Miniprotein binders against Protein PET54 (PET54). Designs and how they scored, part 20

Target 1, 293 residues: Protein PET54 (PET54), of Saccharomyces cerevisiae (p10834)
Amino acid sequence: MKASSKAIKLVLDHLKSTGRVLGSVESGNSATISEKTASVNKQQQLQEKKPSVLQYRSYNPYLVKEDFLSILPENLYKKRGQFTNELDFQLMKVRDPKYFQFKDQYYLFFNDYNSLTEYIKLTKHSRINKIRVKMTPLAQPLPTLLTKLQRYSKNLYNAFRSSEQYFEGLNEKVDVSGEFTTNQLRSILDSVEEIENKSVLVWNIPTKLRSHDILNYFWFYNIRSSFKIYWDDEMKRNLRFISFENSHDAYRFKRNYHGLLAKELLTLSEKGDAADYSLEMDDSKILIEHLSE
Short names: E, the ipSAE of ESMFold2; O, the ipSAE of OpenDDE; V2, 0.75 times the mean of E and O plus 0.25 times the DockQ between their complexes.

## First folded at step 9 (miniprotein)

Design N5 (from L3h with L16M E19Q; at its last look DockQ between E and O 0.30; V2 from the best seeds 0.00; counts 0 for: pae E 1.51 > 1.5)
Fold by ESMFold2, look of step 9:
Structure N5 (fold): chain B 293 residues (1-293), chain A 102 residues (1-102)
Amino acid sequence: as target 1 above (293 residues)
Amino acid sequence: SDEVRYLLERARFLLMYAQWLIRFAEYLADQGDYETAIELFNEALEILEKALDLLDQARKKAEELGDPSLAEKIRDLMKEAREKLEEAEELIQRAEQMLKEK
């Protein structure tokens, strides 16, 4: 437990002092008068317009896009690829912005509201893993959704870059542009997906292994950043964020180390102190979640 | 106030870890790996029991400080934790029964 404790105190104090929705008006290539009038009209339109996104609540974090495509009735359309292209959507697993943990829900982002309503109609009686689906349009206005996703995207991007950027970024305000559009939403989703593909969450790497120890020990991987998000000294449990220069390294890191006893990692250490740690360390397992899974 | 915040921070983290364990153990049980699933469910129980202890300490401290709104939020977290604990116990029993049927 080091710099994380002080950064957390700062974030909590700042949150108590402010309660405003972040927003800005983007100045474009329009004339000053037309920009001001156009900005007001766009803000009013966005405040009234619902985003074309479905919420699906599930405790199962292992659902993939095919799970949501396979529940469409096949007898309504002859060519499945043609059918799926018409109702195509972008799937997002919803995670909290600090620990990147699954929030028991998925978002399905459609191109327009008609596609969204058709999907609901076609899947009304379908089941995923024997559970009847309940697809619900998000009630949130687009600006609220964008602000939440931008907070997540910024924290994830900062974590991808470094421990310092992640912890300092927790107390920085999100800069939301005055253009709350579906295109802006798509940009956020694409950025998040690329970073999640290259990142893992790792439970229980021994807390005494510092980031440089990990880089040296795992030299065979192109690790971009590695740091503890949180740890509990009494229970000897921790959560570490590790990102890689490519998604293949994230995948094979999980494949190679998921389920390994944490003390076995100390046995592989060059330090020679593994015997002292193994007697005092519980038998926790290293458990790894690839963020794109 | 800082003591309650510290207790809550620890409890929230442990609840998050326990939830992750339960989800992964359920996945393993669905794939037929009941022995590993039971092991992870049991770890989740240990973590949940500690989280409940921390939440109970935080609730008592919030009541001593005369902050009933905070104490009520802590009761809500405790309710969630108890529900997860009961769920894990039921999942262990189901996994043990499935293991016997193999």
Scores: ipSAE 0.601, ipTM 0.839, lowest interface PAE 1.5, mean pLDDT 77
Fold by OpenDDE base, look of step 9:
Structure N5 (fold): chain B 293 residues (1-293), chain A 102 residues (1-102)
Amino acid sequence: as target 1 above (293 residues)
Amino acid sequence: SDEVRYLLERARFLLMYAQWLIRFAEYLADQGDYETAIELFNEALEILEKALDLLDQARKKAEELGDPSLAEKIRDLMKEAREKLEEAEELIQRAEQMLKEK
């Protein structure tokens, strides 16, 4: 259905009146990130450092370093846990800096371009989970990647603290000091590991379950915080961030509710008035991403 | 404009949700639930088409406003959405084939 000009106007008028139709509270100061490319005219020919980062695209969010090691010729006859890594790389799962979701990508960070090139050569005909390996050198500059990682870390830390800190912190500048190094990458990843282990993203929690009701509804879980991170009221869909006091509760939450119908979740609440409300979301599956998985 | 921004944010939401549906459908297909996987892939296709429509509306409005840079950014998002649509169609065809072989 073409959204009628009238519906758009009503939504714009509602956006003007209520400010909340699409629920990331981006404060309306879209400061145009004018990339003022400050033409710092320093003609330092930063010799385009040959890319040392390899990009792998996959919808599988559960790949680990061992999956990327398993495809090396040296590991062809080895079992998991016996894999060697002569090329030494760090695996990173690519997550959205704002919404924390998996971006269907992995990055392999090599120490140098030669190691990356050798890995491509050795894996050119390999398969991960029956899918033919297609890896490409990352085209984006390393400083841009570091900025995204620092933003991810900061936003995740804020989200783990509160909804207020998350939304306020979204517009804060991230100070990117220094050259991108493997040590900085490791430090950023290590800094979020505990939070990731305690945090889940949840799609399609019924809108009847308000953020304040979530803790009471899920009383058997030690929930630290819960809020809508992104939502569409027309689609009646929402993405929620939920954090737990322990990683075991986060894991159990995913295991118990991932793939359930939203209507099935409502029937678990004793309030029997499940019958009359909005058909469209009730047939949706609850989708849960544990940030450490 | 506020309208272009609204259309873009809504389109981005749809693109993000479609991506989650595709991932979950692929997981179900890997578990051998090809029927449910196909249903979710089809839902993802419908959502991607809706996202493309919103992006095209946003593009036209950006052009009317005389912002060619914004129009180009929207075209890039439309390209990404089309690539996801084509990929989802390929995944459906694979799941349908696997369902016939069961």
Scores: ipSAE 0.673, ipTM 0.856, lowest interface PAE 0.8, mean pLDDT 82
ESMFold2 (binder alone), look of step 9: mean pLDDT 88; pTM 0.879

Design N6 (from L3h with L16F E19Q; at its last look DockQ between E and O 0.74; V2 from the best seeds 0.66)
Fold by OpenDDE base, look of step 11:
Structure N6 (fold): chain B 293 residues (1-293), chain A 102 residues (1-102)
Amino acid sequence: as target 1 above (293 residues)
Amino acid sequence: SDEVRYLLERARFLLFYAQWLIRFAEYLADQGDYETAIELFNEALEILEKALDLLDQARKKAEELGDPSLAEKIRDLMKEAREKLEEAEELIQRAEQMLKEK
């Protein structure tokens, strides 16, 4: 209980603390602005921070930092857990800021461009899970990435609290102030880790299971929040967010229900007249994403 | 427009769902359940086709609104959806071949 409140507070304090660096534009006099703007523009153009982020596209949602370390020459004969990281990068799984889905991408954040280029050089002929490694420098500006990550963090935090906070918070602006730093990235990632460990995305929960019924139906799980993020009545598809009070329940929930037919889930409830469920039940599989996996 | 945004949200949702179907079907194929894998790949194809239709509608509306930058972003999403469709077709063919060899 106490650890969760601290992580949450760190997210909120970080989201709040970034807002303050709107320094007062002192109304300095008009005339000398012209020559200083030309020199500042040249220095700002030269400080186009060379991309320090690699993009790796993969449909595999389960890659970890160790998978990206394992392909380094220095690690070729080492076992998992013995990998060294001289280049010091942060791995980020790319998730949709609104729907939290994995976006078939990873980002590797390096401290500098030289480390990025060295990593490309060292891994150019390597394979991850038999797939040839193809990494590309990310062309997106770091502020844009920070904005997306802050939006993800905020939306996930809101979702973890309630449906109401999630939907209300979607329309709120995210103030991205300040320079993107590796420390800010780490702080945001660390701040969502506990929430991700306790949160699942669930496809195709039967529509008959209303959000309030889910807590009662899954009484043997300590569910904190459950709501539909998205639904399509025409396609009879829905995406639900479920959060738990502990990561063990989230893990068990995925393990027990991932891949089941939606109809099979309803038959596990001894109380339902099986007959009335049959006609409209989607033969779709329940698919569960654990956000920490 | 609100309509273009709505179409894009629906299409993105379908693209996410199709990707999850493909991933789960690949897992089932790796477990030797090729029959169920093929069914799920076929469902993913149908979902991707629906996503492409929605994206094409959104593209046309973006063009009608005079937003070529939005139309370009939609064309990029359509390319991604087509690449996933081709991948799913290749995965079906592989699973069907493995099913015949079993």
Scores: ipSAE 0.614, ipTM 0.846, lowest interface PAE 0.9, mean pLDDT 82
Fold by ESMFold2, look of step 11:
Structure N6 (fold): chain B 293 residues (1-293), chain A 102 residues (1-102)
Amino acid sequence: as target 1 above (293 residues)
Amino acid sequence: SDEVRYLLERARFLLFYAQWLIRFAEYLADQGDYETAIELFNEALEILEKALDLLDQARKKAEELGDPSLAEKIRDLMKEAREKLEEAEELIQRAEQMLKEK
């Protein structure tokens, strides 16, 4: 079957371009390819179209698809089967490709323009968490969006592997393959979810703590990689990427340290000297984002 | 252009940090810790003012280089940063009012 062979090639090309580990993805790819083949047979006309895109700006990084479905009129909400084909959309949370930070916006990908227009009409007077919704068409070209998403996926995979791969990969070109379809979008988003579940971003771990110091101090956690993404010498603020072998460690790391005074971390560490840290630290707090949030 | 890119990256970094300070401060204010929330909101203001200074420097350099399209993009970023600054000021006022009523 030509459709099945083409779908397998597209998945493999995507995985190679994002640098995802083949061993861990091969089992997921097999299950995903089987599911895609069955789904394509039912919805191929809809899934092979270019998406029509709505942008939603929000400072709230915790919105999920149900938040955007619940603002539809209740009679349409109760006809969920029809939503799958007519008003169905895919939600994307937008993060910066270099710093992995939430960019205060979401994209809703619809199968066609009529669905997009109907959603706008039905929700124009609605609120999410008491904030009036303002859905606007995508301001940038779709190829630009795809490039940013692929850049994000590659940078995140590299960071999960090592500091060296992250920094070496920042300037590497990203493969742009084929049309941007809802099926290809879903594949890319699925490919990064495993890594996001196991990763945190941490503001203000003292710069004096090197990567080996982090591993020694946090030995109770199965840390896979840890490095500074960026630091500002004048403001004395920094951002660190930390990944774990499992998502539970990422979750409990945030739970245990989010909001802690950074100087207290030096006091607790073997490398910290009480008199020395008082001259080089202020009252900054450690702030932690779990990427799956 | 390397100087403009450096200034913009510093500003972007500080804008992300200020947003996290505001989120955490709002959480603390919701829990009734208005004193700590006000301290964090004020840090966010300091960080935002620095980000605006860096953006203004980048804008001026872009104009010196004869790149009005880049200068306009930087003005848009400055507008976004001013909006966050105004939000933080409003949140401080609210938290101070709640502290007086506590």
Scores: ipSAE 0.639, ipTM 0.858, lowest interface PAE 1.3, mean pLDDT 76
ESMFold2, look of step 9: ipSAE 0.587; ipTM 0.828
ESMFold2 (binder alone), look of step 9: mean pLDDT 89; pTM 0.882
OpenDDE base, look of step 9: ipSAE 0.562; ipTM 0.823
ESMFold2 (binder alone), look of step 11: mean pLDDT 88; pTM 0.874

Design N7 (from L3h with E19K R23M T36E L77M E86K E90K; at its last look DockQ between E and O 0.48; V2 from the best seeds 0.00; counts 0 for: pae E 3.7 > 1.5)
Fold by ESMFold2, look of step 9:
Structure N7 (fold): chain B 293 residues (1-293), chain A 102 residues (1-102)
Amino acid sequence: as target 1 above (293 residues)
Amino acid sequence: SDEVRYLLERARFLLLYAKWLIMFAEYLADQGDYEEAIELFNEALEILEKALDLLDQARKKAEELGDPSLAEKIRDMMKEAREKLKEAEKLIQRAEQMLKEK
């Protein structure tokens, strides 16, 4: 991968500080486990529905919908149009709601429970990459699942809009009231998919480059928001969220810049002095994850 | 307590980054890009070593504060981080073997 930049700005705004902000509200695995507590909520008792969702645990973050379709019997796969899409499902790669990092699992969302059980039956002896498939119906009730997904969706939407909305929204509770339906679930999933298609996570853009500098340097991309989700001053490592007005820009941004040496962005800046702090640690590569990949 | 919380938050972030590096490096190795994979695995080792150092500092401080329950939880995190470090070392060896067979 080699990036070409014929329209590089020769002058960037000056960076006075690293703008270090360290996250202090992250909860570990124990908090995640406690959030999956038994359904004793008043809302759950009145409106509980069992969601038609399969959970697939995998350390492989690169699985796509075709990987889950290809393990169906070949006759069903070839005649999918004749089945009126009853085995159709929506695939979601499960990510944490703060750093959007893969959680070693996928959700398969079915229209109804019969479709879910048929998929399990048809795939019980199948393998993905030589690993026996173990599809497990998700044990949590629909209200709990919707609350979890809405939190992810809200954090992602806020990040898509701006740094300020993302950080302000991290501690806001997410109330899901009223009737819980498959239409609500579908709406959340469609919104998440649309935003993920237009968003990337970027490791190791030099911390002295502020969002204004990013927008100025990458002016030929239609960037909607760009900000550091987290950074560590000692290790000179950071995670940046960048969203675009369209998915094509997200795709080509990764294609063009993944693997570029981080220090090369500093050399393009007039403000990049040779005596800059910790320059020797900046031989890291810019690493990019497209959220829809 | 605030110092321990700060150290733990930093360590957790570095553990997430190391996990990402390992996953991406494995992807590169699967595509045959063994030299790049080894570079990223080695960075993951560096990051894991730093995370372990932060966890050890947090553990010592928790013991000084007389909180053995917190110190034990930190030891569990350190054990998990050491397991990831061993995993990365095995993956480097595998990638080096594949590079020689190339």
Scores: ipSAE 0.309, ipTM 0.694, lowest interface PAE 3.7, mean pLDDT 75
Fold by OpenDDE base, look of step 9:
Structure N7 (fold): chain B 293 residues (1-293), chain A 102 residues (1-102)
Amino acid sequence: as target 1 above (293 residues)
Amino acid sequence: SDEVRYLLERARFLLLYAKWLIMFAEYLADQGDYEEAIELFNEALEILEKALDLLDQARKKAEELGDPSLAEKIRDMMKEAREKLKEAEKLIQRAEQMLKEK
């Protein structure tokens, strides 16, 4: 099945087109409107748009929307898959825009402040995975959040393409044109979903396995891109991004190699010579984060 | 400075790695693999200590450069890292207790 280059192009075109909302401010030079009406328009208090985003801090990276629905009173006696959502919110897992790891945070995006307030009220005494729910309205301006999400989306897209595009793109400005909307959020999240489903973060792949060797070593996986995001030679630790042509390979890769000793991975490659290279075997474990999980 | 930036990026990487070690150690402890969990928690402590050292170096350099705002941001990162270190220490103590009860 030809993974449609159209979807990736649509995301790029959307990221480019959101920059082009040149609202033509018609410079209507009409000079003459009298001084008196200037006083009343100053009392458009920029009503600080009441926050419609709820922040939840958690070290658990595997929370889903159902976990946040399960704590509503309407769902108290329902099974998973039967939960209702009268308040209608979108869940977002917060990931690092550069390194893509989970950042111990979730955002719940509500349609309005009243829905957010009702959710807080209904969940005030609830627990998620035995942990007392403590959610706080997001104190950060929505434009700042949107900028971070756009940066994440852009960097992830670049990473999915190549190492070169990732590193070059890190320094590029993200133009955030327009007011933060739920539609913009949805568009960003939808744009990364396919990439996230096909992408893993891998800690501690042995340094002997160079990026060009990864494709040959993991020949049973359709790997699209593989590169080191960061490495520390003193600590002998590294973080790699690996993307796949399909989500099934990404899932299988995590399942097969997560928790494996880095040394065990090397022994799987060396067919023949048990060369007694008492190389300081990196006793580190391979840790794999699937970006869709 | 480029040096402060380098120290901060390195510290940030180590903080992310330590977090992953803690998460995986908690998973192992939940499976009853307490010995292996303790090993990974101890590695996470060492990584967190190294991250704190790098942050302290970055803080000192930010102060030398006359950037008190950057120095304050680094102090906040150091506070968060110390909180994670204390959390990991408690998780070790719990895993050690569970290992004795097994």
Scores: ipSAE 0.555, ipTM 0.822, lowest interface PAE 0.9, mean pLDDT 82
ESMFold2 (binder alone), look of step 9: mean pLDDT 88; pTM 0.877

## First folded at step 10 (miniprotein)

Design XH1
Fold by ESMFold2-Fast, scan of step 10:
Structure XH1 (fold): chain B 293 residues (1-293), chain A 120 residues (1-120)
Amino acid sequence: as target 1 above (293 residues)
Amino acid sequence: SEEELEKLYEKAKKLGDPELAEKVAYLLERAAFLLMYAQWLIRFAEYLADQGDYETAIELFNEALEILEKALDLLDQARKKAEELGDPSLAEKIRDLMKEAREKLEEAEELIQRAEQMLK
């Protein structure tokens, strides 16, 4: 009973924050049961258009969904058969739309706002890797969030297809077609996840190795696209985007080459000359980020 | 951000100095990239330190210090040009970014000292 009263208050608070006037209900006019049902359905439609997203700030880019699930009480999970359905979420690393770098933020996408609120309540005193968790609801309305995610998705997809499409598409305006729905949001997240699973960012590939050299040297990894997404001539640093035909090759590539000295890569190529190892860039480590991990 | 850079360019058009605004936008874009790169280096260096690779972690932290110093220089240039443009709000936001960059620089210095102690 107390739960029903709370639910009504939450709905009214939501409508008040969106500026909706409740007319006949607030004025004391008697409404029919069919009119009350229509009003409730309109309130549910407004709530369905609001994204249920938690923002978590962390410098650690290696957090996975299990890290966020492990801080939940196991005994509550076993008691509540709906726990995984009500509190289950899709995890996303917030990335720069142009360079795809992790922006020290995670988004947790919940099916509904009640699930989000319960997750906050259950985790308010929890820790991830010894750091106290501090999660806040994202205040952006669904259209704004969809536009932001669509921009990232567009640039990521273009990079996945080719360097030419990436650079050509970089300044194009995002067009979000159709009605703004949670299903459209889920579709964007799923497409982003698919490409992120097949893509890596690589720092400090030797400048002597060009895109065709990378493709030839790593031919056994089924590379789809490889290009420098950024380079800083003053610091002699470069960031390369590499995409693969499948996620396993992306994972295997990171596992095998992450942390190698750039000069070690040159010794494995036909272009590996002793003189090249005297260059400052060649002393750097190859640093690989698998976009989904 | 792209949205902030677009707003800056529109403000400059109204003030009649779009070239100055373009220069500020360019400096901010470069600084933002370097701040992102430095943060990435710090996170990766911390990961390596956690794995016991303190020597490599120190190298990456030192690289992050160089990148942060470069970013601070670009931000200072952008701040001065924002003041010339007559946008004190933008100049204040740039000072906030400079403060954030200095905090990251201090953090990296502390992490280097900690990693050096672990080696000894």
Scores: ipSAE 0.000, ipTM 0.301, lowest interface PAE 13.4, mean pLDDT 72

Design XH2
Fold by ESMFold2-Fast, scan of step 10:
Structure XH2 (fold): chain B 293 residues (1-293), chain A 120 residues (1-120)
Amino acid sequence: as target 1 above (293 residues)
Amino acid sequence: SEEELEKLYEKAKKLGDPELAEKVAELLERALFLLMYAQWLIRFAEYLADQGDYETAIELFNEALEILEKALDLLDQARKKAEELGDPSLAEKIRDLMKEAREKLEEAEELIQRAEQMLK
């Protein structure tokens, strides 16, 4: 018997981090919104080294920076291959800090508020995958955003190191001291991208396959570590984190195994063991998310 | 937050069922995992349908329906237990998750009908 309040706190913290907080804003508040936007613009001008963040909500997890550049006018789109673009930004998929799952939203980090405002103006009638683009400046305070980024970064780094470090680190506090700056943000995003490029999430690996078995079956992919983040015994579903020595191996792993049945996954292994795992996964497919895709 | 969690624990203790709060947490964790999985099934099935593989897409959408039904059952159980503990804030959040799950069920059903039409 343990203190149940701790378990509930963890669940509620997860719900808060994954909750969709955006209620629909009624069309009647345009004047108030315009006034607040002007105030924010003045504040950003005073904090010239603070990043400006634009939010895009989408259920499509496969959007890349090129998708957001291609909706710009032709005169700017054609310049995307040149040394610097006038509307430079960094793209980030918003991921769950515990499960690393995509959270149906993207952040675009601009160096200043004027660049963000121009991007909105230039894309207001554009479409991504046939859906009209709806982008909003992030209302969340920068310190709150930094705390969320640090939490995700810390948990991802721990998972990349080992299963033990990941589970030990889940309940540790993330302390952010000093001022949030554009340079600090770039450092965090660069570190995150390095690990994301080398990591995948995998649903439905047979429960009988332990971490050692995964390393043996896929020895030629240069796997660094592999462990289950979560499993549900009743529904026979699980989520595993796998990290690789290099990004190319992570890419190859997803390309080769995404969408296969468990029996087909095992048949492609070099072990050659004819053990039947069909009862563990039934007709369910192996689903793989490469964290940097 | 912290105050609400302390109140929830105290109410569970007063009801003579100290494990009630732990059961709510267990049900919510399972439901959240299944909702996450169902979302992935729907997105992958949509991708396959876009590539012309309607038969496999329909199979995955049907699996998503089964998973979402189980998630809704777990959420309903958690909601009832949260109400017993007198936590209206938690019960409201659970209702929001149930609404999200029902919307995903409706979406998957519509996508199945669309995919079936393409197979005719």
Scores: ipSAE 0.329, ipTM 0.643, lowest interface PAE 3.6, mean pLDDT 73

